VH-VL binders against C2 domain-containing protein 2 (C2cd2). Designs and how they scored, part 21

Target 1, 194 residues: C2 domain-containing protein 2 (C2cd2), of Mus musculus (Mouse) (e9q3c1r45to238)
Amino acid sequence: EPDELRRRESDTLLSWILTRDSWGNQWQAAWVTALNYEAEKRGGPLRLSFQKDPRPQSLQLTVEKVSSVVKSTQEKVVICHVVGETLQFLVSAGPASATGSECQLYDVHLSPFHLKVEFHMEEKREDIQIRWSFTHVPETAIKIQPQAPGEKQALGVNMLSEALEDLFKHLVNAASPSVFLSTKPTQVKEAQSL
Short names: E, the ipSAE of ESMFold2; O, the ipSAE of OpenDDE; V2, 0.75 times the mean of E and O plus 0.25 times the DockQ between their complexes.

## First folded at step 9 (VH-VL; framework fv_patecibart)

Design J7 (from F7 with light chain S28R; at its last look DockQ between E and O 0.01; V2 from the best seeds 0.00; counts 0 for: pae O 11.7 > 2, placed apart)
Fold by ESMFold2, look of step 9:
Structure J7 (fold): chain C 194 residues (1-194), chain A 125 residues (1-125), chain B 107 residues (1-107)
Amino acid sequence: as target 1 above (194 residues)
Amino acid sequence: QVTLKESGPTLVKPTQTLTLTCTFSGFSLSTSGVGVAWIRQPPGKALEWLAHIYWDDDKRYYPALKNRLTITKDTSKNQVVLTMTNMDPVDTATYYCAHRYYDDSGEYTGAFDIWGQGTLVTVSS
Amino acid sequence: EIVLTQSPDFQSVTPKEKVTITCRASQRIGSSIHWYQQKPDQYPKLLIKYASQSFSGVPSRFSGSGSGTDFTLTINSLEAEDAATYYCHQYSSWPLTFGQGTKVEIK
């Protein structure tokens, strides 16, 4: 029963990797980078800028299924589907012509969220590239709220809400964040020095 | 350079009305996003927010004291005035006015970034 | 009304040691919190805005963190000039409220 044992070992390894400190330490930065890349590439009349959020984010991910496993002598790719509780973003929004004082800062939450996660390993590399993308499902609730809801707002926040939600959905669906993790068993160090 | 200074009586008898003036420079209360607040501190005790006025004359008051407080502004004189009725010895405190600015960018977060020196008001019979 | 509860009320701390002050909100406020320092007989001064952003001129030993209901002000290496009372302040909703204060003294 080699296939069953390999699946069990793969599930255990993937769960271990997804809950490591190094993964959690890079999670937010990878999302912000990927989302800003998509926002800059798209352009348009409404401009979004994603920011590093000082709030702690939960990285409790559960593997629902392994969708496929691709192997070769030169490259290993493991693909799985994971679910998380809450995905949160801090985003600045305003008209594309706006200056700093004309943009509004928002909290955006998605709960629950689903990801397709790919683990890429090359024989010549001593790290693993983890790349993921958002999977849209009807159960995901999106909440958008200004950072300081009690403050008098200069922009018409309610007037931008529908456009903001549509644009946010588009960017999240287009983004493919990634991180690199060391293959060394007991340490994760200098992940930014790829 | 933003400055604020509180002025008014330092001694008030119980039941009298206190009127404090905050005179400021370096900013305009006509500027969208600007606000001025009054905060007090009884001797040896914590800070207590009392009232706030926005550039468009929208006003907010601490609920338990709203029946006793009035905040107004005179933009041409660079002044904000706090009136507090029916003073009681428990209202003895240092009274501060403070500037804040909030915009939609998140750069200006509405913190009380500049304070007046404060004025001690003693309420005694 | 959002109540902010600071802990501890008082700390006596040896110079160069780390000081940690917590502020707990009675409901979720995101990151809509500021921190102030008040030295004896002085008006309060802004230290940290929006939970973690240092105000202009604030030494790097001061930092803020937290989100939701639990927030922390940290002084990494206490200096004598840091003896003061520290207040958290929320602006998520009206009325604006302050914590009761944490007094930090030098041992």
Scores: ipSAE 0.005, ipTM 0.528, lowest interface PAE 10.0, mean pLDDT 79
Fold by OpenDDE, look of step 9:
Structure J7 (fold): chain C 194 residues (1-194), chain A 125 residues (1-125), chain B 107 residues (1-107)
Amino acid sequence: as target 1 above (194 residues)
Amino acid sequence: QVTLKESGPTLVKPTQTLTLTCTFSGFSLSTSGVGVAWIRQPPGKALEWLAHIYWDDDKRYYPALKNRLTITKDTSKNQVVLTMTNMDPVDTATYYCAHRYYDDSGEYTGAFDIWGQGTLVTVSS
Amino acid sequence: EIVLTQSPDFQSVTPKEKVTITCRASQRIGSSIHWYQQKPDQYPKLLIKYASQSFSGVPSRFSGSGSGTDFTLTINSLEAEDAATYYCHQYSSWPLTFGQGTKVEIK
């Protein structure tokens, strides 16, 4: 019974954390890092570099269908659905042989997104390392467009966008983002009030 | 109202490290999408972007100077700090910090709407 | 990096005359360009965003045009207060870059 209560509390806390703006920011950053890693690892004819969209984003993430498995006193696996309205990135794309100067920035929008995510949580000192991967992507529309508003997409731009979309899907599926969360007593209290 | 102000030494010796602080108000670096950049301008010359820091501590640097530049933020103090190592007389410039512009609708402009007044840093023996 | 080349570097213009400043990008950047005005001892002020959209508070005599690689800032009727250095700026790709500037002086 005590263990179950702890599990419930942990799940509630996680759900709460995932809805916080701070987590949203970390979420995006983690994705950018992971995507860049995978892009570099994959290589290919196109150089891709993911960046944060500097626009204010209302990254409202909701967590649904939370289940958890405790692997050890320090390790927990949580499976849940993460739902959001819009996730935005910038991606620089250009020939792999080209210098950074030949890269063009594109807006990448995922809207809406509904992700089934498996979180691997590991306690490290006062922090929790969370790594996650996708188990299922039920709904995600990807839109890629040049960052410059009003740019008439030439045929070539459209082709590149399609290629980028496919590549992006691949990278997203391969990526394993991670974050470190600091657990403070204040957070626990707030979670308990939910 | 957004305001920014640069502070730091106005005179630096060659090979020394420059540390500049941007103190701002009217916005928070905890706000998603917010960023602050450093831009310099040698006397009588063009503007040169140096570095950018985002709300989530992501950073961008001018590649040619990347190994010399460090940008950090203290959100609680509303400060952004730029460190530049191995200063040279060629680095003499007015250094600005700037707020990146976005509108109320969340439109990304990629522009700098509000700047500090700048601080002239002279590198001289 | 994307290089922005402005033309001319300098103009001496009589009041009420039309001023045209061009900015050429080393690669296609769509409309991802802004124009700044910098007066002596002041920070740069945003004039035109997205190549052709006026920033708030900017007089109507200022206009921007262009797409792709070639951009133009126009002052339809130069006022004395318009004496400044004008810069084009691109945000299409990192690193962010500026043109070398065009200094406009009043005759």
Scores: ipSAE 0.000, ipTM 0.526, lowest interface PAE 11.7, mean pLDDT 84
ESMFold2 (binder alone), look of step 9: mean pLDDT 91; pTM 0.935

Design J8 (from F7 with heavy chain G110H; at its last look DockQ between E and O 0.02; V2 from the best seeds 0.00; counts 0 for: pae E 17.7 > 2, placed apart)
Fold by ESMFold2, look of step 9:
Structure J8 (fold): chain C 194 residues (1-194), chain A 125 residues (1-125), chain B 107 residues (1-107)
Amino acid sequence: as target 1 above (194 residues)
Amino acid sequence: QVTLKESGPTLVKPTQTLTLTCTFSGFSLSTSGVGVAWIRQPPGKALEWLAHIYWDDDKRYYPALKNRLTITKDTSKNQVVLTMTNMDPVDTATYYCAHRYYDDSGEYTHAFDIWGQGTLVTVSS
Amino acid sequence: EIVLTQSPDFQSVTPKEKVTITCRASQSIGSSIHWYQQKPDQYPKLLIKYASQSFSGVPSRFSGSGSGTDFTLTINSLEAEDAATYYCHQYSSWPLTFGQGTKVEIK
């Protein structure tokens, strides 16, 4: 029964964020920012640069597990584990010394994908911080395909598909994207009361 | 085994509309990433790309001919159809349809790896 | 539109000699180029994909190289059956374009 209450609470929060007008744009921007940050921190001979995908992407999430903690009468954190169907990125890869014209573009898909999502709510604020991180699970399939035909070779990059996949996995597992979504006081109170 | 075959009239009068059908087997145009293109070659001249259609019905046309070309597909019949209006003797060419084929490694290619045999279309009064 | 200019337009070559065909793009296309071979009265056949990768069943005497705007197809030791017209083709951007072709004959 406590699981049923937690699930209802998380469903309410997910439904709320999915109806925000700014979610789609901020979701991608947060991912791109966090991944590029991790790529810069890691360094190394192979440079990855993540880009927004201009094509529409529908994000449909299913809640698997929920927990929550109330820090004070004014602060609440809800943590849930969600699963989505497909997460996609556009990635540019090339030698660290290269400039844009010598890099190869890749389409990268993860399916299914698992996230730990944290909702940080404060009663007095007009926003909610949403932070998430990738959860590594065996069933997630990663598909990496070069945008340019001929898929096995890129300028200034030795064709090391396994190494590229491992690097991508490392960056995704290290990234912790975050957004702030504006709220109305009524919406925040309803979410916190659940 | 992937095969494509062009069919349609071999003789067309000026101003008429040409309709060519590409019938294929060994692949499905419902498969993600798959496409079919039309390319023509006037006698003794270079190859000229005309149109392309993707599995998701995304369509591309050579810009100078865009108002004369229409490409469509019927996935259930394994067909792609090209329509070209207002034919002129300069449009006399062999017309090919071509597929993007998965290579021996099972990876996508963006090359036109399998071509039909081509069909010569003559535009003459 | 990206224009591909091949050189030479025509060459007559003694068997067993090396053939070099160049393709120059009007702007950078990375490695997004394929090479096709078309023998007389036949449909074109893919030889080299992604600038330098041999397609299945292509004899090892064929190789490709280059990136950016300048590309080369090489036939290291010309065979009689290699008499054909060779085309480069770019897919970096729409519209897709072909080079004007290079006809290779046996001398």
Scores: ipSAE 0.000, ipTM 0.438, lowest interface PAE 17.7, mean pLDDT 78
Fold by OpenDDE, look of step 9:
Structure J8 (fold): chain C 194 residues (1-194), chain A 125 residues (1-125), chain B 107 residues (1-107)
Amino acid sequence: as target 1 above (194 residues)
Amino acid sequence: QVTLKESGPTLVKPTQTLTLTCTFSGFSLSTSGVGVAWIRQPPGKALEWLAHIYWDDDKRYYPALKNRLTITKDTSKNQVVLTMTNMDPVDTATYYCAHRYYDDSGEYTHAFDIWGQGTLVTVSS
Amino acid sequence: EIVLTQSPDFQSVTPKEKVTITCRASQSIGSSIHWYQQKPDQYPKLLIKYASQSFSGVPSRFSGSGSGTDFTLTINSLEAEDAATYYCHQYSSWPLTFGQGTKVEIK
């Protein structure tokens, strides 16, 4: 039911949720899942495997310019700007034909980022599924470097880094991460939007 | 001013695929919140919603006809296309495309404020 | 799906009389209902939104009321130009649905 006041309240609540530290962790996890899904789906000459960086990350997200569209009593789209300092992943990359030992581990950094994001919120049973995607291809600095600085950075490794950057950009744009929110924080789940 | 116009064949044989195009002006499907729907009306009967497409390419279909319906958009051409497979005489109807009412003030009414004139599609051998 | 049942299906009314059309939803939809007017050989036109709010340009003789499952469209004083079929429409949940329509004719 259209109610401007209710809409505003819900928008405020969502904004608050998105700024929580716990959401940052969920955000990263959801991206990892989504990126892996897209990587697998796309295939190609490179095998990619994304994972969270176990190192502490300074991920502070700010949400700005929140607007919303109600699609139904169970569905709402929230459009906002998400601003953050750094999003970091690890990615194992190598030829698709290569064995695991031939893959290289890279640090992937997105920083800083100012993204226009659409969140699709859907009530499912007692949970709320939130899927999101970028409205536009973000202009963010992507840094990809081997995790182990001591490893011989052969020319081949550099070439792979460049290729990986392009592929990563593509995957980010194609990915649609999702999480399930519950009234119980411990029951939050991450999933890939199909 | 928002305008919509349906175009396509007015006669389709049974089992054939119907392709209808909605060409619109006065709004863009790149605008958040905007959507276009197809609604049909058999002669002398009630309105039946078929499909809806949003600016974000989210699509909704009438469940009973979902396997027969495809809705797509070409934002650059200001067009929405509906395809319906395996047409049957029972699918004879006036087909409308319609714009959902959304204004700059942020009012999203979920109502269809502007419709095309409709195109009568007859399914007959 | 939410089924909207209108009553009556048909009315023949004398000009200047009051017309009442009801729409019952199979489940509660709050105020998520619109009313459309369709004249012969024309596309449906939005008449009432959110159960009770008149759309722009709609004469004051048209009004809507109701909430939950029961809704009413009223024409306070019927004019000849009001001969049409009226449809209620819900947007509370997918799929979108319409009532079967109420045809109003001038007696």
Scores: ipSAE 0.116, ipTM 0.688, lowest interface PAE 2.9, mean pLDDT 85
ESMFold2 (binder alone), look of step 9: mean pLDDT 90; pTM 0.919

## First folded at step 11 (VH-VL; framework fv_patecibart)

Design K1 (from F7 with heavy chain Y102T; at its last look DockQ between E and O 0.04; V2 from the best seeds 0.00; counts 0 for: pae E 16.6 > 2, placed apart)
Fold by OpenDDE, look of step 11:
Structure K1 (fold): chain C 194 residues (1-194), chain A 125 residues (1-125), chain B 107 residues (1-107)
Amino acid sequence: as target 1 above (194 residues)
Amino acid sequence: QVTLKESGPTLVKPTQTLTLTCTFSGFSLSTSGVGVAWIRQPPGKALEWLAHIYWDDDKRYYPALKNRLTITKDTSKNQVVLTMTNMDPVDTATYYCAHRYTDDSGEYTGAFDIWGQGTLVTVSS
Amino acid sequence: EIVLTQSPDFQSVTPKEKVTITCRASQSIGSSIHWYQQKPDQYPKLLIKYASQSFSGVPSRFSGSGSGTDFTLTINSLEAEDAATYYCHQYSSWPLTFGQGTKVEIK
């Protein structure tokens, strides 16, 4: 029971950290970077470009299955699972084989999502690397919708959406976003808010 | 501030191997999303992409030259090395290394924001 | 590979005049194109990203437009310092490729 309480407190703390606005911004940026990287690496007949969604995203996250491993005297890894309601991306997509066609902008929603998050800490570093990856959940739904309906023919848009969905699934599963969390002291005013 | 500098021989004989080193600062190839590319430009001609290396050591090569090119990195030294075998006078060019750009928000742009000054490599007997 | 064809190859322009450079891709690349400016004995400088977004520090007289296969770089009012060779570049597909360049000279 005491251990369970401690775990709950730790989960709450992690959840709080992961819901900070500053973290959210980095989170989105890291996803965009990782997805664009994977898209570039993969190539293929459908070309994708990921962008930040300018619309505010409210992430409700649950942290589960927290564990830690000491790899060495200087290396520690903390792993947890993060469950959330919705991941949202803005994606430009177009067929590589098409001549004269314009890319279509899509809103892409992933719901719900389950991530494996890894906190990698090394003694020699002043920063902590946080890396995560998508864990496939059968109930995860992908919603793809053109941001500006009517720019393309309805049939063409639908076909592209289907292709995009498959590709997106692959890219999300392949992507491994990461950020570095600074362990350096911040200003007093900021520290007081922690 | 991101900086890159190319170094290596400026004169190479035909059939010899060219080895160029890109030394950079202001970023790390251990950072996710970071990449460094080699691009060459023959005198008075257009730019030609040669190779790219990512932070995770994944590599891309220009297909027509793939069998001649090798790109490697030494993260600890902030260096990227390009080797090109069987050099020919047609390979005479200014060789640049360039940083793959991510914007302030961390978005991957696919652009090259900062380049080295380039090093002219002449292939001649 | 995706071939980028620029037009024209060369322009001699009077200061304050409008300059238009076109870049045509052999395949649709959406907006995955960047524009570079290269002055003599310098490395290429990034001007426009994603076909139409100005890079940091780039004067407002530079603009980009287009999508799919046809792209345009515009200098609204040419300045003397704009004498350079301009390149379009695509990152939509491997291998990365550049246009052949457009040299802009001042009359």
Scores: ipSAE 0.035, ipTM 0.643, lowest interface PAE 3.8, mean pLDDT 84
Fold by ESMFold2, look of step 11:
Structure K1 (fold): chain C 194 residues (1-194), chain A 125 residues (1-125), chain B 107 residues (1-107)
Amino acid sequence: as target 1 above (194 residues)
Amino acid sequence: QVTLKESGPTLVKPTQTLTLTCTFSGFSLSTSGVGVAWIRQPPGKALEWLAHIYWDDDKRYYPALKNRLTITKDTSKNQVVLTMTNMDPVDTATYYCAHRYTDDSGEYTGAFDIWGQGTLVTVSS
Amino acid sequence: EIVLTQSPDFQSVTPKEKVTITCRASQSIGSSIHWYQQKPDQYPKLLIKYASQSFSGVPSRFSGSGSGTDFTLTINSLEAEDAATYYCHQYSSWPLTFGQGTKVEIK
């Protein structure tokens, strides 16, 4: 069907954009910034601090569908759903009144994960903005493990596990990370042709 | 090494047309992602971007000056030329050309990374 | 057009002290900002690209931070050779624009 063929071509172009090195290089930093902002804004007795993981991680994203396209006189916004295999974070957690010595590092994994991704393109800009947010689905598994398992009992990790998971879910669902990708007029034109 | 040098008249009269040439070496304007810009600085004042030309001949101009500016390139001569019509004493400034590279890599972000030495153009009767 | 407003316009600072220069954009530009140093009678030199990335050969005492609309250039311990005018520059949309400049002098 003609509509479905156009959607398949759009999926291919969006997948190409999402695999560019510039977007991948900025991905983790954008998550860390957005999550830490939400953590600071929320406050409370248990606080999380997200960190960049210097270890390599694969970024494999697949465009599921294009949900909407918005166009005005000066801008075009493409919104789509994206699925990935695994998303991981390094997280420091502890009481809000404590300093770093009382905090515990955790590895947090989400698999699979779903995002709503927005591509913002404007006629006058030399870049495009990519903004995304987490979409919770039942099949997403969350694993939270202390980086030093033998130390988790010292902080009452079992007592904190449910509270940590609840807080993490709240922050991820509230965050809306974004990046700007530098591009040339022809590349913006082809991205806007979705 | 990459170098750029501005050349042209240093004194023009009001209403005359200014033509400045940027001659460069160490890069090619045929290379994808490469651009050259003109920026000016009136004495004691801030930097003002004027025009930009991409490797694929796409051109951008400061809107208020669009009808007075023309930027062109000659890839075989490694030159970029700026023409500015109807010069006025307020256009007295040091004029710079600068190299710019844009790419999807985190290491190339569209900065003016290499500048010419600049040429002072005085507009006076 | 995106207006960049720097603060302060002028700062006289004792050697070895910290210098902080801010740049505020009139709308969000993500991290699409660069910083330049211009010493008297010289052409501008790139210091910081993409908000926080040091350019080649820039001393470690220079650092940049910020995203969105608020950006900061920091000189950790001012040296005599750092007396100059500093400019921020945005490239997120046309026309490309510069801040009005911040002149830093040794007290």
Scores: ipSAE 0.000, ipTM 0.495, lowest interface PAE 16.6, mean pLDDT 79
ESMFold2 (binder alone), look of step 11: mean pLDDT 91; pTM 0.930

Design K2 (from F7 with heavy chain Y101W Y102E; at its last look DockQ between E and O 0.05; V2 from the best seeds 0.00; counts 0 for: pae E 21.2 > 2, placed apart)
Fold by OpenDDE, look of step 11:
Structure K2 (fold): chain C 194 residues (1-194), chain A 125 residues (1-125), chain B 107 residues (1-107)
Amino acid sequence: as target 1 above (194 residues)
Amino acid sequence: QVTLKESGPTLVKPTQTLTLTCTFSGFSLSTSGVGVAWIRQPPGKALEWLAHIYWDDDKRYYPALKNRLTITKDTSKNQVVLTMTNMDPVDTATYYCAHRWEDDSGEYTGAFDIWGQGTLVTVSS
Amino acid sequence: EIVLTQSPDFQSVTPKEKVTITCRASQSIGSSIHWYQQKPDQYPKLLIKYASQSFSGVPSRFSGSGSGTDFTLTINSLEAEDAATYYCHQYSSWPLTFGQGTKVEIK
């Protein structure tokens, strides 16, 4: 019971950290970067470009299955699973051969989502590397909708949506976003608050 | 520190094949996410992407020149080679090799973060 | 291919003045655009990534903005060392392409 309580507290703390705006911004940026990278590499008949959704996202996150590996006296990796309600992306999509008029913006939602998150901590470094990957679960639904349904409904939007769904699923699974979080205060004021 | 250096002939006759070698250090093409590209720039003109090779030997070519271009890697030598057939005076340019992978934040940039100094190749009879 | 059109092609600017360079994509590319700075007889250097993120070591006077088709590189206060040709670059679709470049000279 005491160990469970401690675990819950740790999970709560981690969840709280993951819901910070600063982390959220980095998180989203990292996703966009990784997805664009995968999209570029894959290529294909459908061109995708990811960007941050400007709409605020309220993420309710649950942390599960926390484990740790000590690589050395100075190096530790913490792994956990993060479950959330919805991941949202804005995606520009169109045929690779298409001219500008054929690309459309789509809202893409993944719900629920499951992530494997790794925290790599090394004492000699001032930064913590955080890496994560998407874990597909059978319950994960992908919703794709044009951002502006009325304006550019060209013939084949439905086909494009289907193709986009499959491609998106692949890209999300292939992507391995990462960020480095600095543990060093950038300002004296911040240092004093520690 | 990542470094790249282009090498090869600086003078090529028309219809001949250009072979350029990019020798790099500070990274490995066996590392996931790493890529090397060739980009050229005619004197006083804009940059033109030619080809790209990934760590997994996946390759991309500029379509208009695809039939003339071949990019290969030798991971053990830290080299990427570009061959371009049927050279023409219009192909006179500074040829660069560039690195693509991730920045200091661990993010893939999708950009060419480190370049070689370039090598001027003149095609002339 | 995606065509990137920069504006202007050339500008001569007095030091400390603001410089604005625009890049228009022939189609929406989200934020998959980067900016390069190339000084005479040098290789291009990455300046801004993903439309608005400064690359390591880039002075704060440089900034990028935009999404979709219209992008802007801004030098808030031009310094003599900023004399260069600037290129926008997209990797949203193959083939990779660059803008035609904008040459910035110091008056």
Scores: ipSAE 0.000, ipTM 0.524, lowest interface PAE 11.7, mean pLDDT 85
Fold by ESMFold2, look of step 11:
Structure K2 (fold): chain C 194 residues (1-194), chain A 125 residues (1-125), chain B 107 residues (1-107)
Amino acid sequence: as target 1 above (194 residues)
Amino acid sequence: QVTLKESGPTLVKPTQTLTLTCTFSGFSLSTSGVGVAWIRQPPGKALEWLAHIYWDDDKRYYPALKNRLTITKDTSKNQVVLTMTNMDPVDTATYYCAHRWEDDSGEYTGAFDIWGQGTLVTVSS
Amino acid sequence: EIVLTQSPDFQSVTPKEKVTITCRASQSIGSSIHWYQQKPDQYPKLLIKYASQSFSGVPSRFSGSGSGTDFTLTINSLEAEDAATYYCHQYSSWPLTFGQGTKVEIK
């Protein structure tokens, strides 16, 4: 029953991530950093700037499938594919020549979302590198809403929504955020229980 | 699993036109952000990028070779084709095709993450 | 076009020693650089993307660093199977370019 054992291993790792005090801040910061990097690299006439969202966001992930790669007696990689219900971003958008007052703030939701999550574990380290990326799937829907709905928008919100959807989809598919989370003092026992 | 394989002639005479086909599987060139490139390597020398084609048919060529190169795709056959005119002995090289942008995880941005095994093309009388 | 200059062109290194390969760009490229390994008679393989991000399955002895114009690939403890030629590659602007390569041999 390798699938059952791999499911239990990934469930343990996901539970461990969700209990880290710093996870919420590091997760969002890593996303914002990676997405802003991709936006600057791409360029073009429409400028996006991703911002931290101060509103609470619950990250609920379900394991879809799991794989494992053992690189050596000192290093293990666990790879799992997860599905989440909704991922939310706060995005400022406007023409590339625009200053802050000419930009419009949007709420962008991805639902459902699929991620490939990699846990890189080394025997002698007291942290785990966690790297993730979007898995391209057709059922993921993007919802874009201005934060001040009902006001007349200088940039034509319907046209920006279509352009924003295509651009956002491109950026999120290109981004590969990562974090390091401390395992002191329990990581070895969790790995051995699998 | 993403794979690419180059096919075409291994011997070409000077002035002839080279046509190479890259046949791939494990990805679709219809997917936004995906591209395929051609890179060559003369024996014992460095890698040289030649051409790139995006999913939306946007094409890029190395400027000094632009007049000799044509890159096209056939999405229904999972193929990308490179044509290089007026071959010369200095064009003797191993020719590779490579996937760019996303694999099944979307993790690789701008990297040539999966390469074909390459095909040596010799230009000689 | 952006020229990438690797140093050294060649090095012969005893096993278990540290290998350092540098790549200098003719203008700033931020972190838009990748590293490839090519073993004799093989196709190139991606090692490091975005200056410092390891490709899946790459041994932990490989690491990358740098930003702007100066980048480094490090092999912390050279193994026999690491004998290869290493290339840096920039994607900051077209045309895409590679460094001239650094050949690493076991002494």
Scores: ipSAE 0.000, ipTM 0.421, lowest interface PAE 21.2, mean pLDDT 77
ESMFold2 (binder alone), look of step 11: mean pLDDT 92; pTM 0.936

